# Designs tried in a protein design chat: VHH binders against Bifunctional D-cysteine desulfhydrase/1-aminocyclopropane-1-carboxylate deaminase, mitochondrial (DCD). Part 17

Target 1, 364 residues: Bifunctional D-cysteine desulfhydrase/1-aminocyclopropane-1-carboxylate deaminase, mitochondrial (DCD), of Arabidopsis thaliana (Mouse-ear cress) (f4hyf3)
Amino acid sequence: SPPSWASHLRPLPSHTFSLAHLPTPIHRWNLPGLPNGTELWIKRDDFTGMELSGNKVRKLEFLMAEAVDQHADTVITIGGIQSNHCRATATASNYLNLNSHLILRTSKLLADEDPGLVGNLLVERLVGANVHLISKEEYSSIGSEALTNALKEKLEKEGKKPYVIPVGGSNSLGTWGYIEAAREIEEQLNYRPDDLKFDDIVVACGSGGTIAGISLGSWLGALKAKVHAFSVCDDPDYFYDFVQGLLDGLHAGVNSRDIVNIHNAKGKGYAMNTSEELEFVKKVASSTGVILDPVYSGKAAYGLINEITKDPKCWEGRKILFIHTGGLLGLYDKVDQMASLMGNWSRMDVSESVPRKDGVGKMF
Short names: E, the ipSAE of ESMFold2; O, the ipSAE of OpenDDE; V2, 0.75 times the mean of E and O plus 0.25 times the DockQ between their complexes.

## First folded at step 4 (VHH)

Design H1 (from E5, 16 letters changed; framework vhh_4orz_3)
Fold by ESMFold2-Fast, scan of step 4:
Structure H1 (fold): chain B 364 residues (1-364), chain A 124 residues (1-124)
Amino acid sequence: as target 1 above (364 residues)
Amino acid sequence: EVQLVESGGGLVQAGGSLRLFCAASGSIFSTYAMAWLRQAPGKRREWVALITSGGDTDYADSVKDRFTISRDNAKNTVSLQMNSLKPEDTAIYFCAAGRPYYDYWSGYEEYDYWGQGTQVTVSS
């Protein structure tokens, strides 16, 4: 049953699939340079499942259940060329014996070429997703709704029954994924031997559904933490309006500006990185063992550290929960940009080593 | 073709323990959720316990803290450890496999494959 504090929301989901590995862990995250008394903790939604890894599977548990309940045989979704949502949707579709069609936007110069097999593209193509390329200019001029509807109509004429999932799974039904995540966090805190309570929850914002869900859950439920979202595309005003649409679709009766604080963290732009952002991801990995994706969680964490650095006194004594939204396959798209940062290799000196007398070319 | 075969049922005194096993044949075991349901004489089937393909578990309130569900993918088996048994636990226990829909208000679950059932009788 849904949380009691969310029972007034409409529509109420009737069905879900168990796709994710839940609950995901919460543990201390010791980033260097934090003010005295500031605690940073991390919620490991990157551990929701290997091929389903990240925040998107929480939304897909609701969206895929609706697709199957409606007797769909095909799923359509849309996103950027390294979309974690599209990869997760392709994998979940395969698991549920549904065909998947992914509309992926890329640069105009690359839209007429094979997109390759880097990162999320390899998983998508391995599980049999149908990839449809569009340019960023076409996406901007036509819009995601018209593009997915055009593909839906084409597939219907071919005798398929498609179910459309919007960008990032960010509609009112998909928002329930992180409403449920708020309850999960409440339960994890209640079972602790200490009285841990978070003052702040921090998460990346790409499509808006994750921040809508966690902020609504924090506002309505027991968490009552201030939610900070770091946008990796568009601008904060766009997302306040978009999140408001999701909240209105849920009949939540709250204003987005009251429940979430949206910060601009897009830097150079969506899916593009400054050298400082990539250096930060490397520093976090070497210092803490946590590997952030460079597009979403890496920009959000970098943005958070910049905010703390600008005003350390405001963060003193606060307990912050950072949600790692996964997306680690996106790191492979950054190999060329990160190569100059990776000097930790050497050729082993075997000049004084004696070869085995019984060597037969075995690798053991 | 998928076949589910239950074993381990029997007669036990109140407060005792039993372990039920379900052996699965066919290729679906690793990708599907596995569940135990029970049916007492003259009553509808009641869901008891669930284990997802990833190993996450859930239990009916009536058996919480007494029953434990587990799976062994190497042996294609799911088991239900039943402790502190009560006369009210007397029922035919069924193994089921599938992709369950969780109905948030009714708790209803549907499964694609079912075993024949194994009798559990708890005497007072």
Scores: ipSAE 0.000, ipTM 0.213, lowest interface PAE 14.9, mean pLDDT 85

Design H10 (framework vhh_7z1x_3)
Fold by ESMFold2-Fast, scan of step 4:
Structure H10 (fold): chain B 364 residues (1-364), chain A 125 residues (1-125)
Amino acid sequence: as target 1 above (364 residues)
Amino acid sequence: QVQLVETGGGLVQPGGSLRLSCTASGFTFSKYAMNWVRQAPGKGLEWLSGISGSGGSTSYADSVKGRFTISRDNAKNTLYLQMNSLQPDDTAVYFCARGPSLYDYWSGYTPFDYWGQGTQVTVSS
């Protein structure tokens, strides 16, 4: 059943599939340099499972249930070449015995060639997804709705029953993923042996469904934390309008500008990184053991630290929950840019070592 | 070695009140959140209320909000459920349950790990 504070929302989901490993952990995240009394905590949605899923599986639990209810045998979605959403959709589809078709944007030069097997592409191709490449220019001129509709019509003529999931799973139904995540966080806090209460919730914004869900859940429910979203593409005004569309589609009766604060964290642009962002990801990993993806959670965390550094008085004494949205396979797309940061290797000096007399050294 | 023992159940008339107790042993009680769960005959388990280890945070199922109050006494290792305005539909076996814990880095997804044997509450005239 939905949370009592969300019972007025529509569509009201009838059921979900158990795809994610929930609840995910909440623990303290000790980054150096925080202002006096500021606590940072992390919600480990990188641990949702389903082949390193992240935030997208929470939405897919609702969207895949509707696909099966509609008797779909095929799922279509669309995203960038290293889309976490497309990887999660391909994996979930295989889990449910559905065919998946992924429309992936890449540069015009690369659209006519095999896209390779790096990162998310390897998982997608291993689980049997059908990859359809388009150029970024074709995506911009035609638009995601027309592209997915064209593929839908083609597959219907071939006798398939396709269900279309929009970019990032970000529609009103998919928004329920993070409405439920808000309830899960409420339950985790209520079941703790301490009186932990968050003043702020921080998360990356790529497609808008995650921030719409968590901000609405925080606003309507018991969390009552200020939600800060760090956009990794487009601009904050775009996302205020997009989130408003999701809220209106849910009949929520609230304004996006009242429930979420959207900050620009795109830096060099979508899926591109400054050297400072990559160095930050390395520093976080070495200092805390938490590995952020450089495109989403890494930019959001870097943006948060920049906001805190710019105005530390605003953040003094606050307890902040950062949601790690996963995306670790995207690190393989950044290996060449990060190689110079990885100096922690050496050839072992075995000059004074004596070979074993029995010659039975094993490779395992 | 962890034990949870419920007491305080019994027969009560509609509109009446009962106070359930759960005595805990074998662990550091104040470090664990505690819960009340009930099961009516032939029905599944229904979670009713939870309380943080310190007692500062509480939560309730909609079916019991405003009628039931959860509390704890960490000095006595005892969890309580004050039940007011009891109705025939409240007839069930009431269990206390432990979960989750600060001692485990991964405990954020731990379900209820220990349960008492339950105490019967019957609401009828």
Scores: ipSAE 0.000, ipTM 0.150, lowest interface PAE 19.1, mean pLDDT 86

Design H11 (framework vhh_sonelokimab_d1)
Fold by ESMFold2-Fast, scan of step 4:
Order: structure tokens, then C-alpha cells, then sequence
Structure H11 (fold): chain B 364 residues (1-364), chain A 125 residues (1-125)
């Protein structure tokens, strides 16, 4: 059943699948250089599963249930070549014995060639997803809705029953994933022996459903934290309008600009990184053990630290919850770009070592 | 396409044990989650527990934990419910269900694609 503070929303979900490993942990995140009295905490949605890891599975718990309720045997979705959403959808489809079809956009030069097996592509192809490549130019000119509808019509003519999931799982039903995440955070805080309360919640914004859900849940529920979303593509104005569409679709009766603060963290553009962003990811990993993905959580955390550095007095004494949205497999797409940052290797000096006769060739 | 047939029900004395079997037809049984439910006369259907298709992970209703054990043999396409320390209030028709389970958002109950016809268990002296 929905939280009491969300029972007025429409449409209400009918069913969910248990796909994610919940609840995910909340713990202190000791990044160096924070202002005095500023506490940073992290919500580990990167721990929602291995192949399902990240924020997308929370949305898929609702979207996949609707697919099954509509008697679908096939799921269609669309995204970039290293989309976490497409990887999570392919894995969830396999768990539920559904066929998956992924429309993946790539560069014009690569659209006619095998996309390879790096990162998310390996998982998608291993679990049996059907991959359909399209160029970025074709994506821009035709649009995701028309592309998914064209594939849907083709598969229907072949006797399939497809269900279409939009980019990132970001529609009104998918928004319930992070409405429920807000309830989960409330419950985790209530089980603590202390009176921990967050002033701010920070999360990356790629498609808008995650920020719509968590901001609405924080606004309506007990959290009452200010939600800061760092956009990794498009512009903040685009997302205010997109989130408003989701809120209107839920009959929420609130204005997006009242419930979320959207900051531009796009940098060079979607899925592209500045050297400073990659250096930041490496520094966070080496200082805290938390590995951020460079496309989403890495840009959001970098954006947050820049906001704090710009105006440290505004952040003094505040307790901030950062939501890690997963995406470790996307890190492998950045190997070549990060190679120059990885100097921590050496050949072991064995000049003083005496070879053993017994055990020669023993592996362990 | 999956057909489920329960067996092993009957009359048993209080404190006794009984093992129910659920035989499934269909090549996809090993990929389906399977659950056990019961319905006593005049009562609503009650969830007992479930087992995953591939990993042998099990979960039980709190009230049944320790007395009932679910297992499966995918090579025989069969699910089992081992029932120990039976009480008169365990008298019910027992159902197995299989499929891709999803949960009713309002009630929390599991819903399944395929259901057996049930087997009656009577616990009486």
C-alpha cells in the first residue's frame, strides 16, 4: 500500500515485483574538504543488486509489474550505448522470463558495426537482450517515442505482445520507485537510536523520474529535506518542465520549482567527462572507498562539492544525504580516459628472493 | 502452459507430520518461483512460503517459520511442503502456485500465473 502522505496520488500502482535488494544502507561519507559542521551521508542505491545495480530497478519494480499485468511477453526500451537503464531492463526481463529489445544510440560511424561487449553491453548481450543500434542523429531527428513505437508495431506484426518503457523508466508510474525510496529512508531514520534528520538530499538527474519521485516524497512525507538534482544532460529548465509533467500525471498538485532545485552538472555533455570530473572520481575512490560512476553520480557529487566550495557558509551545519545511483559497469567505458590517473603499479623486486625447488609451479 | 497438481493430502493426527508434493508440467518450471498457500473453510487464502526458481532461496510467513519447510527438485519438476507438528487449525486446502510472482501493492500478497486445484489436509483425532 502507498504511504499515507501519497494515497491521494493517481494513478496508484496495482502491483510490484521484488527485484531490488532493499533497504539499501545509509552511512557517513567522509569526503575531505567539507565545511565545519557539514555532514555528508550516502544512500547506497548502487547496492540495489549486482546486474540490477542502481536507481533504475526501483522504477522497474513498478514498470515490469504493469508489463505483466498487461500480458506482455516482450519489453522494449531505449537509451544511450552505455545506459544503466537498458542494462537493468534487460536483466529484469530475464529474471521475469520476458524477451527484451533495447534501442541503443551510438555515434553515426559506429551504428553499422557490432557495438562490442564493454560494460553494460556485456551484461545485456549475456542475458539475451536483442540490441538495435541507431545513430545519435537518427535518435534526435525521429525521437524516442516514435522509435519505440516503430519497433513495437514491428514486433506486434510478428505475434509478440510488447510493453514499452520510456527512456530511463521516467514516467508517472516509474516515479513511484523513488516515492517508495522516500518512505524507505523515513523508516531507516525512525529505526535509528539518534534523531538524525537530513537538511538536503542530493541526487543525479539523467531522465527525471528519480528526482521527481524523491522530491515529491520528501515534500509530502516526513523527510522535508531540500532536494538538489544535478542534471547530467539537457538543461535544468528542460527538467523542471519534464518533472512538472510527471507531477501532473500523478495529480500531485505541486509545482516542480517548489520541490526540487535543479543544477547544471552536464560539463562537456551527456556521457562525456572533463579531466577534472575523472580526477574527482579517482580522488573520491582513493579517499573514501566509494566508487562513483563518471556519468551520473560522479558528476552530481562533483557539482555538489563545487556548490559547497562556492558558498561554504550556506552549507555549514547542514546534514546532506547523497544518493549513489549506481553505474559501476559504465566506469569500464572510461578505462582509456582514466589510464593516465592510474600510476599505482610496479613490478615486484624479487632480486633478494630464493627460488624454491619444492612447490615449483604451485599456484597457491 | 504450466499445469500444477498437488498430492499428499489426507487425514493426520495432531502433532503429526505430512509432506505435500506439487508436480509441474512444462520446460520452464526451473525458472519459475513457486509458492504454497492454504485456505481454511470460511477464511481468506493465506500465504505459507515460496522458493525461487534458480537459487533455492526461500521465504516464509512469520507464523509458519520453523514448522513448515519448502523445497524443490527441478530434475523431477516437483515442489514439496514438509509440515511438522500439525495442529487442528492447520486444516485447510493447500495450493501450490507458480510463475513470475508479483505483489499486490495494497495487500502485500503474492500473485502467480498458475495455480493447482488444491489438496485437502485434515488435522483431527
Amino acid sequence: as target 1 above (364 residues)
Amino acid sequence: DVQLVESGGGLVQPGGSLRLSCAASGRTFSTYAVGWFRQAPGKEREFIGAISGSGGSTYYAVSEKGRFTISRDNSKNTLYLQMNSLRPEDTAVYYCAAGRPYYDYWSGYEEYDYWGQGTLVTVSS
Scores: ipSAE 0.108, ipTM 0.577, lowest interface PAE 6.2, mean pLDDT 86

Design H12 (framework vhh_sonelokimab_d1; at its last look DockQ between E and O 0.13; V2 from the best seeds 0.00; counts 0 for: pae E 15.4 > 2, unsure alone 64.6 < 65, placed apart)
Fold by ESMFold2-Fast, scan of step 4:
Structure H12 (fold): chain B 364 residues (1-364), chain A 128 residues (1-128)
Amino acid sequence: as target 1 above (364 residues)
Amino acid sequence: DVQLVESGGGLVQPGGSLRLSCAASGRTFSTYAVGWFRQAPGKEREFIGAISGSGGSTYYAVSEKGRFTISRDNSKNTLYLQMNSLRPEDTAVYYCAAGRTYYDYWSGYTSPSEYDYWGQGTLVTVSS
């Protein structure tokens, strides 16, 4: 059943799937250079499941249930070439014995060559997803809605029963994923022996459903934390309007600008990185053991640290919860760009004094 | 096609502890959500607790007040119910049940109708 504070929302979900490993942990995250009394904590949504990994599976628990409720045999979704959402959707579809069709936008002028097997692409192709390539220009000129509708009509003509999931799973039903995440955080805080309470919740914004859900849940529920979303594409005004559409679709009766603060963390552009962003991801990994993905959580954390650096007094004494949205497979797309930052290797120095004897090195 | 067999039931004194086991055979146990239910004579079957296929999510009836803990060992295809601080009113036949990972949002794991496979039950008697 929905949280009591969300019972007025419509539509209400009818069914869910248990796909994710929940609840995900909350723990202290000790980044250096924070202002006096500022505490940073992390919600490990990167631990929601390996191949399902990240924020998307929370949305898919509701979206895949609706697909099954509607007797779909096929799922269609759309995203960029390294979309975490498309990878999670392909995996969940296979797990549920549904066919998946992914419309993937390449960075190339033409979409007539094999896109390869790097990162999310390998998982998608291994689980048997049907990959449909489009160029970046075609995506920009046609739009995701028209593209998914065109494929839906084609598959219906072929006798399939497709269910369409929009970019990132970000529609009103998918928003319930992070409404439930807000309840989960509230429950985790309630059973603690201490009185931990967050002043701020920070998360990346790629498609809007995650920030819509967590901000609505924080606003309506007991969390009452100020939600900061760091956009990795488009601009903040676009997302205020998009989130408003999701809130209106839920009959929430609130304004997006009242419940979330959207900051531009786009940098060089969607799925592209500055050297400073990649160096930051490396520093976070080496100092805390937390590996951020460079496209979403890495840009959000970098944006947060930049906001704190601009006005450290405003962040003094605050307790911040950062939501790690997953995306580890996306790191493989950045290998070439990060090569110059990685110097921690050497040839093992095996001196003449180290005995050499054939056959001693078993399990080699 | 999951077959479930409960064990570990018996007589226990008030305030005592008991651990029930539920052994599963058939399909891979880890793909199913599993729960514990009990039924006293002349009463309806009531929910005790459930655990997701991965073991990462647990759900408990509030009436048990933290006395019961559910766990699973997927490597052994076994579900467990640890019962502490037992009371005479805990006397019932205890059932384990396996259901799909798909469930009604309103009833969650608490409805017997969400479970497709049931064990034969094991009797727990709490008396002096």
Scores: ipSAE 0.275, ipTM 0.657, lowest interface PAE 2.8, mean pLDDT 86
Fold by OpenDDE, look of step 6:
Structure H12 (fold): chain B 364 residues (1-364), chain A 128 residues (1-128)
Amino acid sequence: as target 1 above (364 residues)
Amino acid sequence: DVQLVESGGGLVQPGGSLRLSCAASGRTFSTYAVGWFRQAPGKEREFIGAISGSGGSTYYAVSEKGRFTISRDNSKNTLYLQMNSLRPEDTAVYYCAAGRTYYDYWSGYTSPSEYDYWGQGTLVTVSS
């Protein structure tokens, strides 16, 4: 059943899937550069699965349920060429014996070329998703909804029953994923004997569904943490409006500008990284062992540190929960840019004086 | 494919407790949601509850909440059903099942058709 504090929302989901590995753990994150007394914790939503890894599967648990309820045999979704959502959707589709079609936007120059097998593309193509490439220009001029609808119509003419999932799974139904995440966090905190309470929740924003859910959940539920979203594309105003649409769609009766603070963290743009961002990701990895994707959580964390640096006093003594939204596979798309940042290697030099015997080293 | 084998059934007095086990074969046990069903003589198979692959989420039929607890140990490929305060009406063959993860959001109910693999069942008799 829905959380008690969300029971007034409409519409309520009727069904859901248990696809994700939940609950995801919360643990201390010793990120360098934090002010005195500030505690940073991390919600490991990257642990929701392997091929399903990330924040999107939480949405898909509801969206796929609707698809099944509607007797869909095919799922359509859309995103960037390295969309975590698309990867998760493709995988989830196969889990449920549904066909998947992914509209993936890429550069004009690459739209007519084999997209390759890097990162999320490897998983998507491995599971047999139907990949439809579109240029960024076409995407921008046509719009995600029109594109998915066009494909839907085509597939319907072919006798298929497609269910369309919007970009990032960000609709009113998908919002329930992170409404539930809020409940999950509450429950995890309640289980703790130390009465841990978060002052702030930090999360990346790519399509708005995640921040809509978590902010609403925090607002309505017991968390009452200030939610800070770091937008990795477009602009904050866009997402305030988008999130408002989701909230209104749930008849939540709240203003997005009251429940979430959206910061611009897009940098150079969606899925584009500066050298500083990548250096930061590397530094975080080396210092904490937490691997941030450069597209979402990396930018959010980088943004957070920048905000803290600008006004350390404001963050002193606060307990912050950072939500890791996954995206590890996206790092493979950044290999060339990050190569110079990687650790050194060497050929092992073994002295000739070291005894050798055939068969000592077993490989089976 | 997953093979399921229930155990732990038997005769118990009203008010008693019983713990059922379901042993699963294979290495993919954790990838399946697993659940418990029961079927009394002359009645339809009834959903008791289910647990997600990771064990982090449990779902119970409304009628069984509080008395029955489902858990799993993926390291042992085993599903458990702890039954307390047993009643004569709990007399049934109890089945474990593995498969889909489709749940009623309100009741936690899943239909038998959502599960692809079934055990042979274990009889639980509650009688004075």
Scores: ipSAE 0.461, ipTM 0.755, lowest interface PAE 0.8, mean pLDDT 93
Fold by ESMFold2, look of step 6:
Formats: sequence, C-alpha cells, structure tokens
Structure H12 (fold): chain B 364 residues (1-364), chain A 128 residues (1-128)
Amino acid sequence: as target 1 above (364 residues)
Amino acid sequence: DVQLVESGGGLVQPGGSLRLSCAASGRTFSTYAVGWFRQAPGKEREFIGAISGSGGSTYYAVSEKGRFTISRDNSKNTLYLQMNSLRPEDTAVYYCAAGRTYYDYWSGYTSPSEYDYWGQGTLVTVSS
C-alpha cells in the first residue's frame, strides 16, 4: 500500500516489480572545502543494480508492472544515444520476457551509421534490443510522443502489443518510483539511533520524474527537506511546468514551484561536458572514492559545489543529502575527453630468466 | 507431478504476523515459477505475488507488497510468504501454486491458469 501521506494521490499503482536492490546506502560524503558545520551525505542509487543501476530502475518497477498487467509483449521507449533509461528499459524488458524497441537520437552524421558498442549501447545490443536511430534535429522537430506513437502504431499493425514508456520513464506513474524512495529515506532515518534529519536534498534533473517524485514525497511526508534539482538539459522554467504536469496527473494539489528549487546545471548542454566538469568528476573520485557520472550526478554535484562556493553563509550548518542517480556506463563515452586527467601506469619489472613452475599458458 | 503442501496457517490477532511455508516435492522445483493466492469466503481467488524459478524476479499485487514478502529456498524446495500487520480482511485460505514459468506476457502473471500445480490451502484467520 502507498505511504499514508500519499494515499490520496490518484491513480494508485496496482502492481509493482521488485527490480532494484533496495534500500540503497546513505553514508557521509567527505568532500573538501565545505562551510563550517555543513555535512554532505550521499544516497547511493547507483547501487540499485548493475545493468539496471540508477534512478531509472525505481521508475521502471511501476512502469514495467503496468506493461505486464496490460499484457504487453513489447516495450517502446526513447532517449539519447547514451540514455541510461533506454539501457535500463532494455535490460528490464529481457528480465520480464518482453521485447524492447529503443528510439535513440544521435547526430545527423551518425544517424545512418552503425551506432557502435560504447557504454549503454553495449548492454542494449547485447540483450538484443531493437535500436532505431534518429537525428537530434528529427527528435526536436517531431517530438518524443509523436515518434513513440508512430512506432506503436506500426507494431500494432504487425500484431504486437506495445507499451510506451516516455523519455526517462517520467510520467505520473513513474513518479511513484521516487515517492517510494522518499518513504525509504524516512525509514532509513527512523531506524537510526541518532536524530539525523536532512535540511536539503540534491538531485540531478534529466527528464523530471525523479525530481517530481522526491520533491512531492519530501513535501507530503516526514522529510520536509528543501529539494534542489540541478537540470542537466533544459532550462529550469521548462521543468517547473513539466513537473507541474506530473503533479496534476497524480491529483496532488500542489504547485511545483513550492516544492522544488530547480537550478541550471546544463553547461554545454545534455551529455556535453566542459573540462571543468570532468576535472571535478576526477577530483571527487580521487579524493572520496565516489564515482560520479559526467552527464547527471557529476553536473549536479558540480552545480551544488558552485552554489555553496557562491554563498557559503547560506549553507553553513546544513545537512545535505545528495542522491547519486547512477549512470556510470556513460562514463565510457567520455574516455577520450578525460584521457589527460587519468592516472599513470607502468610496466612491471620482472626477471625473465626465472623459469615458471606452473607452466606456460596458465591463466592464473 | 509436483506436490505442494502449505503450512503455517492458523488464528492470529489483528496486527500480528504469520509466515506461511510451501514445501514442494520434486527435483525440478527450481524450474517452476511459484505464486501465492488467497481466497476469502464467497470471493474469487486473489493473486498475492509470484517469484521466478531462480528467485531472481518477484511480482506483487501492490496492495500487498508493503506487508507481504515472498521468498524461496531452492536448496530446501520451499516457498515462503511472510505476512505482517495482518487485518481481519486478510482472513482467507492461502494457496501456493507452481507453473513452469510465471513469465507469460500473453496470459499475465496473475491468472490462476498460468499455474499447473496447486496446494490444498492453509487457513489464516485474523480475529481477536
């Protein structure tokens, strides 16, 4: 049953899958240079799984259950060429014996070519997802809803029963993934022997469903944290309106501008990184051991640190929960851009004159 | 044939807990998807949840997920249903069922017709 503070929302989900490894850890995150008394904590939604890792799997637990309840044999979704959502959807579809069709946008030059096997594409193609390429210009001109509906109609004429999942799984049903995450955080805090309470929750905003869910859950539930969303793609005003649509679809009766503060963190744009962003990701990895993806969590954390640096008095003494949304497979798409930042290597010096005791060709 | 035997039913107070067990006979238990159903007096058989043969995937009726948990131990050929926060409306005969796979996207996971083998049921009564 839903959390008591969310039981008035409509529609209530009828079914859910257990796909993610939950709960995910919350632990201290010791970034250098924080103001006096400021504590940064991290919720490891990157540990929700391996090939299903990231915030996407929480939304898919509801969306895939609806797909199965509707007797779908096929799932259609859409995103960028390195979409973590499309990869998670393809993987979840195979777990559930469903075919998947992915509409992936890429550059105009590359839309007519083999997209390769880098990062998320490796997983998608290994599991046998049906990959359909379009240009970014076609995506912008036609729109995600029209593109997915066109594929849906085609598959229906072929006798298939497709279920359409919107960009990032970000519809009102998918929002339940992070409404439930808010309950999970409440429960994790309630089990603690101390009185830990977060003043702020920080999360990347890609398609809007995650920030809608966590913001609504924090607002309605016991967390009452100020939610800061760092948009990695569109301007904040777009997302206030998009989130409002999701809240209205849940009959939540709240205004998006009252429950979330959306910041611009897109830099050069979705999936494009400045050298400063990549240097930050490297610095966080080397100093804390936490690997941020450069597209989502990296931009959000960079944005947070910039806000703290700009006005440190505003952040003094606050306890901040950063939600790591995963997406590490996308890191492999940045290898060339990051090469000069990486650590050194060396050839191990060994004596070739000493004969092997275990024989030539042993693997171990 | 595979045989299924439920146990652990009985009388409990509202708010209480019970753990039901379903013991399976047969070497091939790990190849069967297994589900829990219940049937209250005068009602149709109601789906609670299912788990894949390997135990890697679970599927629940959402109204039950927060209170009921399904698990399996293939080394003991046993399926479990942990029921917490029981209410009088949970009073029913509880059945375990097995099918070769609960993944049939044509028929759905909640249909009794997806399950070839059924236990005799165990009565759970929630009353003070």
Scores: ipSAE 0.000, ipTM 0.297, lowest interface PAE 15.4, mean pLDDT 86
ESMFold2 (binder alone), look of step 6: mean pLDDT 76; pTM 0.791

Design H13 (framework vhh_sonelokimab_d1)
Fold by ESMFold2-Fast, scan of step 4:
Structure H13 (fold): chain B 364 residues (1-364), chain A 125 residues (1-125)
Amino acid sequence: as target 1 above (364 residues)
Amino acid sequence: DVQLVESGGGLVQPGGSLRLSCAASGSIFSTYAVGWFRQAPGKEREFIGAISRSGGSTYYAVSEKGRFTISRDNSKNTLYLQMNSLRPEDTAVYYCAARTYYDYWSGYSAEYDYWGQGTLVTVSS
């Protein structure tokens, strides 16, 4: 059953599939340089499971249930070449014995050649997804809706029954994933012996469904935290309008500008990184052990620290929950850009070592 | 939750030694990375050193390394600070602190979740 504070929303899901490992942990996250009394905590949605999932599996628990209820045998979705959503959709489809078709946006040259097996591409191809490459220009000029509809029509002519999932799983039904995440956080806080309450919730915004769900859940439910979304593409005004469309589709009766504060964190642009962003990801990893993905969670955390640095007095005494949305496989796409930042290796000095008499060692 | 109580402070002559203890509540002490900080009158809180959850790794402020030794006994839920070759400038209130969810130390007081009440160490002739 949905949370009591959300029972008026439509569509109302009938059921979900248990794909994710829930609840994910909430723990302290000690970044250096925070203002006096400011506490940063992290919600580990990078630990949702399902072949290194992240935030997208929460949406897929609802979307895949609808696909199966509609007797679909095939799932279509669309995204960038290193889309975490496309990887999660391919894996979930395999678990449910559904065929998956992924429309992936890349350069025109890569669209005419095998895109390779780096990062998310390896997982997608291993689980048997059908990859359809398009150029960035084709994506921009045709649009994701027309592209997915064209593939849907083609597969229908072949006798398939496709279910289309939009970019990032960000539609009204998929928004329920993070409405439920808000209830999960409420329950985790209620089980604590202390009176921990978050003033702020911070998350990356790529497609809008995650921020729509968590902000609506925080607004309607008991969390009542101020939600900050850091956009990694487009601009904040675009996302206010997009989120409003999701809220209207849910019959929520709420204005997006009342429930979420959207900050621009796109830097160089979607899936592109500045050297400062990559250096920040390295510093976070070395100081906390938390590895952020450079496209989504890394930009959101960098944006948050910049906002705190700009006005530290506004953040003094506040308790902030950062949602780690996963995406570690996308880090492999950044190896060449990060090579100059990595100096922590050396050839082992074996000058004082005596070789084994048998000439071989065991590697157990 | 963990509660920390420091003991062992007092007056000591320059060049002398003191051993401070920090008693922690509960069976979860072994899950905390813990450290020592001090605060002299009119000055900011200063990091002294820390020890990992297992006790296998210790970290010290550069100025204190070789003079101070941190150890822990998880079976007794106790953290220790052995202070040798004490100087008048070591006069301060000494605090023990614990951080959650991390196996390893931090030199930043803001990153510690639980603090003791402090114990006064006075180094004077």
Scores: ipSAE 0.000, ipTM 0.099, lowest interface PAE 22.5, mean pLDDT 84

